# Miniprotein binders against b1l550, part 232

Target 1, 279 residues: b1l550
Amino acid sequence: MRLPEELLERARDIHSEAPSHRIKLDRVGSFGLKVPVEFKGFLLLAEADVWVSLPEGRRGVDLSRQVEAIYELSNPPKDPFSLCREAAISLLEKLNYADSSGVSIRFDAPLQDGESLKYYGVEISSIASDEIINKIRVEILGMTACPCTAELIRAYKSSEIAATHTQRSLGILEVSTKAEHPDPDKLASIIERAMSSPLRTYTKRPDEGGLVIRSLSNARLAEDVVREMIHLFLEEFGHLPEDTHILAAVRSMESVHMHDIYAERSFSLDEIRKEISSH
Key: E = the ipSAE of ESMFold2; O = the ipSAE of OpenDDE; V2 = 0.75 times the mean of E and O plus 0.25 times the DockQ between their complexes.

## First folded at step 17 (miniprotein)

Design xa3 (at its last read DockQ between E and O 0.98; V2 from the best seeds 0.86)
Fold by ESMFold2, look of step 17:
Structure xa3 (fold): chain B 279 residues (1-279), chain A 94 residues (1-94)
Amino acid sequence: as target 1 above (279 residues)
Amino acid sequence: GEIRITVEIEKDGRRIRFMYVITDPEKLEKYLEEIERIIKLFGATRIRITVEASSEEEARRLADKFRELAERLGYDEIEVTREGNRFTVEAERE
């Protein structure tokens, strides 16, 4: 059933009314939208959220305009980073009563792993007001090997037994900046290089042996994985604005424990540079 | 080398400033196209684009691209100014 459009001339415009309680809202939006994106030649299904601020004098947000802002830019599918930044600006244009807008896009990114692919998590956002702040979070699993147990076993059997416990560890880099979003593959690479070894989709026995030997040779505490992430991040992205904010973290699913170990450091580029230069 | 592009767009009193810090020259054309799309999406009546690069020649070439962009989009009153390796392109339309 479709109602007569003539009713629009007689019906109240509920959204443009003043609310009973004049309270500004920070985020009013459409969440969980399914959006096609193109990333490195792959067509991916992403999940997106779009929102705007709502001034105290406006009762509601024009939902169809919000959804239109991102969907018209996603056909044909395109780069999710461009989509995110452009949609944030489109929202402010389409919903001119808002003083800020936001877009987030989440997807699993493919990464070459020998002759196959593996995937890592990406979530990006863009917040627009008088400026645009871009945020990216990358999560990827790697392998860590405990250096404490490795040293104990070395001392016990000298060089005849090389062993330690290994486990999956989830590495996290989150970056908020006024510049464009950092390349997610570079962030994922930083995380993997900070680990004892990358995880593989599959290995055959000779390759598996080499992977384990590498991990033992690169045994690292979770704390040192985080420190290495920071070091590698500064090497690759030290050019970003000084007020860029970073969170580097590892959650290690320790194979010999009933619980996880977690290490994290957050910092701005100007803060960490002062800390390092004091040594 | 490093390239910094700062874009300010304005329409109906609303002003939005955003920037790019480009270290990979292969991404430059992608960002130029994105900037053009953003200007069109916002319907900007006034733009100000500042380009900073490691050399005057590189910055000048980029500024020329933004002047051409403003011309293609129908802007008038295009003004280009220089301060060392920094060029600013300002344009208005109606």
Scores: ipSAE 0.821, ipTM 0.936, lowest interface PAE 0.9, mean pLDDT 91
Fold by OpenDDE base, last read:
Structure xa3 (fold): chain B 279 residues (1-279), chain A 94 residues (1-94)
Amino acid sequence: as target 1 above (279 residues)
Amino acid sequence: GEIRITVEIEKDGRRIRFMYVITDPEKLEKYLEEIERIIKLFGATRIRITVEASSEEEARRLADKFRELAERLGYDEIEVTREGNRFTVEAERE
């Protein structure tokens, strides 16, 4: 039932009223929206969160305007990165009482793997205030082989390629920058190249054997993977602003333990360059 | 070469700055279009776009594109300044 318009004129604008407690809120918005995006020729249904800050003197946010803002921009479907940045700006324009806005978009990105597909997880955000800060988190699974066990087995039995335990490992790169979102495929590639081997969705017998042999011949600790990720990141994305912040992390689901091994390093580009140059 | 584009948009005393660092020429046009959309979405009455490139010629070409953008969007006062390989396009409208 649509309420008669005449009744609406008598209704108070609750959102514009003074709150009972004059307290600023950092984020008020709609979470768990589904928005279509276009990525590498795929139409994907992404999950999105939109929010703005709320000043201390305003009771509520016009939530309908937030939802309208992102859906207006998502039709027709477009690149999620552009959508994120544009929506953040649109929110500030439509909700002028807010001093900051934010958009977060989550989706699984398809990645070609021969005749099949694999994927990696993407979470992006754009936070707008006096400036726009863009954040991207990429997560992709790879395979690691343990060099410690390999060394033990090598000591016991002389072998050119020593057997060792292998496991799936989740690599994570999170980048926060004043520049545009870094290329997600490049980030995923860095993570895969930093591991003992990538995962394959489809393997034939020769390919499977080769994949495992490659892993064994390229055994890496979780710590090695993180360091390699950082190294490769600097090579690929060293052009980003110096104040760009990075989190490089690996969670290894170690096959010989009931627990996972985790390693991480957070840094800014200027910080890590100084660190490396000092050696 | 690396292209750095810094965009500042202003409306009713609110100023927002954002940046692009472009190493892939194929993405340049996409970002130019995005910048235009953002300017329109925000309803900016004042824009300041700074372009830095590896060569003066490249920076100039980009500055010209932004000048043309400002003209197309109906900005009345457009000023282009140069400092080395850095060009700044400033535009204002009523």
Scores: ipSAE 0.837, ipTM 0.941, lowest interface PAE 0.5, mean pLDDT 93
ESMFold2 (binder alone), look of step 17: mean pLDDT 86; pTM 0.868
OpenDDE base, look of step 17: ipSAE 0.834; ipTM 0.941
ESMFold2, look of step 19: ipSAE 0.813; ipTM 0.935
ESMFold2 (binder alone), look of step 19: mean pLDDT 86; pTM 0.869
OpenDDE base, look of step 19: ipSAE 0.832; ipTM 0.939
ESMFold2, fold request of step 20: ipSAE 0.808, 0.800, 0.807; ipTM 0.933, 0.931, 0.933
ESMFold2 (binder alone), fold request of step 20: mean pLDDT 86, 86, 86; pTM 0.868, 0.869, 0.865
OpenDDE base, fold request of step 20: ipSAE 0.828, 0.816, 0.817; ipTM 0.939, 0.934, 0.934
ESMFold2, last read: ipSAE 0.783, 0.804, 0.803; ipTM 0.926, 0.933, 0.933
ESMFold2 (binder alone), last read: mean pLDDT 86, 86, 86; pTM 0.869, 0.868, 0.868
OpenDDE base, last read: ipSAE 0.827, 0.830; ipTM 0.938, 0.940

Design xa4 (at its last look DockQ between E and O 0.96; V2 from the best seeds 0.85)
Fold by ESMFold2, look of step 17:
Structure xa4 (fold): chain B 279 residues (1-279), chain A 94 residues (1-94)
Amino acid sequence: as target 1 above (279 residues)
Amino acid sequence: GEIRIVVEIEKDGRRIRFMYVITDPEKLEKYLEEIERIIKMFGATRIRIVVEASSEEEARRLADKFRELAERLGYDEIEVTREGNRFVVEAERE
């Protein structure tokens, strides 16, 4: 059943009324929307959030126009980065009382892994006002090998035992910038290259041994993984605006501990360049 | 060599500024199409696009593409000016 359209002429527009308490709100929106996206030739089901600011004189947000802003742009499915940036602007156009808008889109990104695929986490956002700020967070698993235990075992048995504990570690790069969203595959590559070894979807026994040997030959502290991620990031993305903000982090699921080890550094491009230049 | 594009769009007193810093020339056409979609969707009555590239020739070619974009979208008064190593495309419509 569909109600008659002419009822709109008789009903109160609750959302446009003044609230009893005139307090502006920073984020009012619809969260957990499912949207189709196209990424690298794959059709993916992404999750999106949309919101706007709400001035003190307006009681509510027209939520149907909010979701319309993103769904109109998602048919046919398209690149999630374009969708994110365009939807943020569309929200401001459709909801002219708002001072700012925001869109977040989350999906698992496919990545070539030999003749197979693996996946990593991507979350992007665009926040629009008089400017647009674009943010991307990439999370991907790699393998790390502890150099401290490796050295202790070497000292105990010299060359008879070459061993240390290895574990999965989650690498994180988060970038906030005025420029378009950085390429997530490049961010994922930076994280993987900073680790002791990549993780594979599957390997045969000789290749499996090779991965472990590589990780032993490239043992790294979590702190040094973060430092390497920053170094590689600057090589690839040093061209971004100097007020671009980055978070680089590693959470290591240490195989010999009951707990995780965590390391992080946040910085702007301007700040880190000054820091490096002073050494 | 990098390309920098700064876009300002305006309608009914609302002004939004956004930018692209392109190091992969293969993505240029995609971003030009995105910018066109944004201008059309927003219903901008005034636009200002600043283009900077590694050479004056590249910047001029990009500015000409934005002039053509403004023509396709029906802007009547279009101005392209050079300011050192960058170009400015400004357009208005009603």
Scores: ipSAE 0.816, ipTM 0.935, lowest interface PAE 0.8, mean pLDDT 90
Fold by OpenDDE base, look of step 17:
Formats: sequence, C-alpha cells, structure tokens
Structure xa4 (fold): chain B 279 residues (1-279), chain A 94 residues (1-94)
Amino acid sequence: as target 1 above (279 residues)
Amino acid sequence: GEIRIVVEIEKDGRRIRFMYVITDPEKLEKYLEEIERIIKMFGATRIRIVVEASSEEEARRLADKFRELAERLGYDEIEVTREGNRFVVEAERE
C-alpha cells in the first residue's frame, strides 16, 4: 500500500533537520548493492557501496538519491571503472551538501586460462572531493615453492631438482592514484609472475608436471614474491603520478605449518624510487 | 606516447579535478567519451582541460577535440592556450 501523497506534505523532512549533535560524518551510504557491470565482454553482477559525507548541520543523507545515482549510470551496463568515476561525481552533484563521495565495486574478474576460466578478486573504488582518487585492489592465488626446504633436500639427496613443499599463496596489489584505475589484468599478471608458478584451472598431465617443475625451479619466499611484485609493478606502472600509493602483499598458506606467512610493503612511487636509486 | 589529461569542472562554486594518464591509445576514445558524459552530467558552467602529450601535434589534436566538445556542449567562451606540448582549454557558460 502506497501512502497518500498528501501525508508526505505534512510530514517533516527528517533528513534536512538540524541534528541534536552538530557533528560531521565522513561516510553515510548504502552498502551491499548489486549492480550489473560489463567487464571484458562479460556481464557481471557486482557488489557496490556508495556513500557521501554529511555536514554537521544536516541530520541525515538522502539515501534514495544515492541509490538512484549509481543505478542510472548502470543502465545499460558499463565498465566498472567508468561507473565508479562517474557515480562518484554524480553523487556530489545530486547531494550538493556533501563535500566528499565514494563508490566501491567488487566482483570476481574472469581470467582466461587456456580453454577454461580462472578468476581473481577485484575491488574498484573512486573517492571524490576537490579531486578524485581512484583505488583498485587485486587479489589472485598463485603457487609458491619453499627454497629453504629445497636446499635441505638438495644437501641430503644431491639431486639437481630438489623436492620441496608447495603451497597456495594469495598475492595482493592495492593501488591508489589520482590517475585512472590501473588495468586489473596487468596487476593480476604481475602477481602471478611474481609467484613460483600460476594456478591453472585446467591442466593435462604433461602441463601439470611442467607447472610443478616450474615451481621447483622458481622457489621463492613470501618476501621474494613481494619484492618481485614491486619490481614488476615499477616496470609496468612507473608512469603513474609520483604520489601514487601502492600496497604489495602476500599471504602464504603454508603447507607444513598451521599458520600463514604474511609479507607486505606500503609505499609511494616517489618513495620507492628514492630507495632503489640509493643502491 | 604518454598522454596526460587533467580535467577541472566547476558548478555553483563546487570544483572537481580528475586526471588520466594514457599509455594505450586504444583507451583514449573511451576516456574522451567519459569526460564528455561527466561534463554533461555535472552540468559544469566552467571547464578547464589540460592536455600534455609527447608531441605538439598530438597535444594540439587533443586540444582541438576538447574545443569542439565545448562548442558542441554550448559553451560561449572558449580559450585555448599553448605552452610547448601542453595545451589548456578553458570554457565558460552561463
């Protein structure tokens, strides 16, 4: 039953009232929306969060207007990068009392793996105020082989290719930049190349053997993986603004321990360049 | 070559700046279309677009595209200034 419109005229606009406590809020919005996006020819249903700041003199945010902002831009479905940037700006235009806005879109990105598909996790965000900052987080699983155990086995059995334990490792790249969002496929590729080997959805027996041999030949500590990720990132994305911020991390799900190994480095492009140039 | 585009849009005292650093030419048209959509959606009364490219010719071509965009969108005052491989397109409307 829809309430009569006449009742709406008599009702106070609660959102526009002065709050009991005049305090600014940083983020007020709707979390867990579902929005369609187009990504590399796939139509995907993504999870989205939208928010704006709330000034101290306003009791509440017009949440319906926020939802309208993102859905208007989602029909027809478009790429999630453009959607994020456009929606962030739309929020500021539609909610003029806000001094900042934000959009975050999350989904599993398809990645071609021969005749099959694998995937990586991606979160795409845009934060708008006087400037727009674009953020992307990519997570993808790879395989690492332990060089320490390999060395021990080598010493024990004198084999050219030493057996070692292998494990799945989650690689993470998070980039915040004033430029447009970096290509997530390139970020995923960097992570995979930094690992001992990528994971495969579909393998024939010869391919599986080759994958394992590759891992053994490229045995890497979690620390090695992070450093390699940073190195590869600089080669691919060194053109980004110097104030671009990066988080490179690895969580190794150790097969011989009950706990995980974690390594990370947070840096700006200018900072890391200075560090490398000093050597 | 690398193309840098910095867009500033203004309406009713609100100003927003955003940037593109383009290394893949295939993405250029997509971003140009996006910029147009943003300007239209925001209803900007003033726009300032800075283009920097590896060559003057490329920067000029891009600046011309943005001039044409401003004209198409009905801006009354359009000014294009050049400094080497850097062009600034400024446009205003009532």
Scores: ipSAE 0.803, ipTM 0.930, lowest interface PAE 0.5, mean pLDDT 92
ESMFold2 (binder alone), look of step 17: mean pLDDT 85; pTM 0.865

Design xa5 (at its last look DockQ between E and O 0.97; V2 from the best seeds 0.85)
Fold by ESMFold2, look of step 17:
Structure xa5 (fold): chain B 279 residues (1-279), chain A 94 residues (1-94)
Amino acid sequence: as target 1 above (279 residues)
Amino acid sequence: GEIRITVEIEKDGRRIRFMYVITDPEKLEKYLEEIERIIKMFGATRIRITVEASSPEELERLADEFRELAERLGYDEIEVTREGNRFTIEAERE
């Protein structure tokens, strides 16, 4: 049933009233929206959240205008990074009573893997006020090989046995900056290169053997994976503003244990450069 | 070399600043188009665009492109200043 549009002129505008309790809200929005995006030639269905701040004197947010802001910009489907940044600004334009807005977009990024595809996780956000802060989180699986067990086996009676436990490890890079979102493929590449070897969608036996040998030749502690991720990040993205904030982390599903290991470091570009220069 | 673009847009007392640090020249046109879309969508009555680049030829080309962008969008109070490897365009409209 569609009600007569004339009622809009006769009804109270509940949203513009003052609330009974005059308390500012930080985030009022629509979460779990489905939006089409175009990423490197692929048409994907992403999940998005949109929100604005709500001042203490306003009872409600015009939620339809929020949703309209992102859907208007998603037709035709376009680059999710542009969509994210533009939608955050559109929210402030459409909802002029808000002092801040935010947009998050999540999708699986396709990545060529030989003759096949693999995927890695991407979540981006843009938070707008008098400035815009852009954030990207990339998660990709790799393989790690334990150097401690490898050394014990090498030392035991016969140094010709090359063996250790290997496992999947989830690498994480999260970047918050005033500049545009970093390229997610470059972040994913940094994570994979820090691991003992990449994972493949499928392999034939000679390629599978090569992958295992590579991992054994490049054995790394989870702590060393995080350090390598930081080193490679600085080589690729040292040009970003000095107050850019990074989180580098690894969660390793250690194949010989019932629990995972986790290693993490957060830093700003200015902070880490001073730390490295002091040694 | 890198190109740094800082954009400030203003409408009805609201001012928003955002920036780009471009190291891949193939992405430059994408970001120029994004900037134009943002200015149009926001309905900005005042803009300020600051560009820094180490290449003099590239800096001059960008200055011309942003000047043309402001004219195309109907800004009629356009002021341009240049100091070394940086230029600033300020423009107003009703």
Scores: ipSAE 0.815, ipTM 0.934, lowest interface PAE 0.8, mean pLDDT 90
Fold by OpenDDE base, look of step 17:
Structure xa5 (fold): chain B 279 residues (1-279), chain A 94 residues (1-94)
Amino acid sequence: as target 1 above (279 residues)
Amino acid sequence: GEIRITVEIEKDGRRIRFMYVITDPEKLEKYLEEIERIIKMFGATRIRITVEASSPEELERLADEFRELAERLGYDEIEVTREGNRFTIEAERE
């Protein structure tokens, strides 16, 4: 049953009233929306969060208008990066009392693996105020082989290729920049290349053997992986603004321990360049 | 070569700045279309676009393209200034 429209004229606009406590809020919005996006020829259903700031003199945010903003831009489905940036700006235009807005879009990104698909996790965000800051987080699984155990076994059995324990490791790259979002496939590639080997959805026997041998030949500590990620990132994305912020991290799900090993480095491009140049 | 585009849009005293750093020429058209959509959607009364490019020929092409964009969007006053490897377009409408 839809209420008569005449009732709207008699009802107070609760959202526009002064609050009992005049306090600004940083983020007010709708979380867990589902929006269609077009990504590399795939139509995907992504999860989205939208929000704006609320000034101290306004009781509430027009949440329906927020939802309308993102869905208007989602039909027809478009690139999630453009959607994110455009929606952030649209929110500020539609909700003019807000001094900042934000959009976050999350989905599993398909990645070609021979004749099959693998995937990585991606979260794309844009925060708008006087400026727009774009943020992207990529997470992808790889394989690491332990160099320490390999060295021990080598010493014990004198083999050229030493056996060692292997484990799945989650690599993470998070980039915040005033430029457009970096290419997530390139970020995923950096993470995979930094690992001992990538994971494969589809392997034939010869390929599987080769994958393991590769891992053993590229045994790496979690610390090694993070450093390699940073190195590869600088080679690929060194052109980004100097104030671009990066988080590089690895969580190794150790096969010989009950706990995980974690390593990370947070840095800006200007900071890391200075660090490297000092050596 | 690398193209850097900085866009500033203004409406009713609100100013928003956003940037693109383009290394893949194939993406340029996509971002130009996006910029146009954003300007139109926002209803900007004033825009300032600064473009840096290494190739003078590319810079000239881009200047023409952004001028045409401003004209298409109905801006009445368009000023283009060129300085070295960059140009700036300022446009205003009522």
Scores: ipSAE 0.811, ipTM 0.932, lowest interface PAE 0.6, mean pLDDT 93
ESMFold2 (binder alone), look of step 17: mean pLDDT 85; pTM 0.852

Design xb1 (at its last look DockQ between E and O 0.95; V2 from the best seeds 0.80)
Fold by ESMFold2, look of step 17:
Structure xb1 (fold): chain B 279 residues (1-279), chain A 89 residues (1-89)
Amino acid sequence: as target 1 above (279 residues)
Amino acid sequence: SEFTVEAEINGVRIRIEVEVDGKEIRITVTIEKDGRRIRFMYVITSPEKLAKYLEEIERIIRMFGVDPEEVKRLIEEVRRLAEEILERL
C-alpha cells in the first residue's frame, strides 16, 4: 500500500524535533548495505556502512538521505575508494546538523595468480569532520617456513635434504592517513614479498615443489615478516604525511602447533623514522 | 606551498594549496560553507593520479551547491599549474 503523498504536508517532521533526552550520539546510520563497485575492471559486490553523528538537540537522522547519498554515488558502479571518500563528504554536506560522518566499504579484491585469480580482503573507511581521515586494511594469505627447524636439519649434516615445516600465514597492513587511501595491490604485494612464498589458487606438482623450495630459501620468523613488511612499506609509502599511522601484523597458522602465532607492530611514520635513525 | 588558488562561489569559500615534497605534489583542499569547514588532501605522484583526483575534487566541490562552470574554471586553473610543476619533477 502506498499512502497519499499529501499526508507529508500535514505530518510532523519527527526527525527534526528535539528528543526527550538530550544526549548526542556518535554513530547513527545504515549498516550492511550491499553496493556494487568497480575495481580494475571487475564488478564486485561490496558491503558498506554509512553513518553520521547526531547532536543532542536532534531526535533522529534523515535515514533516506543517508542511503540515497551512497547509492546515488554508486550508480554507475565506480572505484570503491572514490566512492568512500565522496560519500563521507556528501553525508556531512547533506546532513548539516552532524559534526561528523563516516563510510566503510568491504570487499574481496581480485589479484592475478598465473592463469587464475586469487582474492584478498580489503576494508576501507573515511571519517569526515573538520578534516577527513582515510583508513585501509588489507589482509592476504601467504606461506611461511620455519627457520629454526631448517637450521636444525642443516646442522644434522644431511647435505641432500633441505626441510622445514611450512604453514599458511595471514598478513595484515592497516593504514590511517589524511591522504587518499593507499593502493591495496601495493599493500598486498608488500605483505606477500615479506613472506617466505606466496600462496597460489592452483598449482601442479612440479610448480608446487618449486613453491615449497622457494619458501625454504626464504625461511622467516613471524617477527621477521613483520619487520620486512615495515621496511617495504616505508620504501613504497614513506611519502605519506608524518602522522600517518600503520599497523603491520602476521598471524601464522603453525602446522606443528595447536595454536596460532601472532606478531604485530603499530607506529606513525615520524615515530618509526626516529627509531630507525637511532642505529 | 608552491601555489595557492582561492575562490568564493555562491558564498562557499574554496582554497586549494599545492606543495612540492620531494618528487610528489601535495594538494590540500579547504571548503567553507555557512561557518563550517572541511579539509582533505591528496599525495600525487603521477599525471594520471593528478587528473583522477582533480576530477574527484571537482565533484566534491559541486556537492556544496555552487555554479559548476565556476568550479570547472577553478579546477582547470589548478590543473594547468600543477601539470607544469609535475613536468619539472
Scores: ipSAE 0.677, ipTM 0.901, lowest interface PAE 1.5, mean pLDDT 88
Fold by OpenDDE base, look of step 17:
Structure xb1 (fold): chain B 279 residues (1-279), chain A 89 residues (1-89)
Amino acid sequence: as target 1 above (279 residues)
Amino acid sequence: SEFTVEAEINGVRIRIEVEVDGKEIRITVTIEKDGRRIRFMYVITSPEKLAKYLEEIERIIRMFGVDPEEVKRLIEEVRRLAEEILERL
């Protein structure tokens, strides 16, 4: 049953009323929307959050307009990065009482692995005010081999390639920049290259053996992985604005412990360049 | 800046600044309407990226109620100038 439209003339506009308490809100919006996106030839159903700020003098946000803003831009499906930036701007234009807006889009990104697919997690965000800041978070699993145990085993039994425990490790790169979102495939590649070895969806026995040997020959602490991620990031993305902020992190799901090992570094490009140049 | 293109269309002020940074160009767009300013930037490393982001900029400017034909002309001017720069890099 649709209510008669004439009721709108009689009903108070609750959203435009003064609130009982004049307090600005930073974010008011719809979380957990599902929006179609086109990514690398795949049509994906992404999760999206949309929000705006609410001034102290307004009771509520027009949530329907927020939803309309992102869905209008999502049909036909488009690149999620463009969608994110465009939607953030559209929200500010459509909701003229807001001084800031934001959009976040999350999905699993397909990554080719021979004849199969692997994936990485991606969350892209755009926050708009006087300026737009674009944020991307990439998470991908890899494998690490422990150099400490390897050294102990080498000392115990002379071997060129020492056995060691291996584990899955989650690598994380989060980049916040005034530029457009960095290429997520490149970010995922950096993370994989920073680990002892990548994971594979499908391996033949010779390939599996080679993967394990590579891991053992490239044993890395969680700390090593983070440092390598930073190094590789600087090589690939050193062209980004100097005020670009990066979080490089790894969560190692240790196979010999009940807990995970975590390491991170947060930095701006200008900060880390100064640090490296000082050594 | 290498060049700046400015337009005022139906009360919307648009500024597109193109700067050269090494082998890349940076495009900064500023849109001003009703006392509000929005600024955003792209780093362009290829003609394909240029084309993609110019189309995006065009769509964005249209969201502010600017005449589509005027926006198209503005973007085409930026395209021409930016392509000339990219060819020199």
Scores: ipSAE 0.814, ipTM 0.937, lowest interface PAE 0.6, mean pLDDT 92
ESMFold2 (binder alone), look of step 17: mean pLDDT 86; pTM 0.860

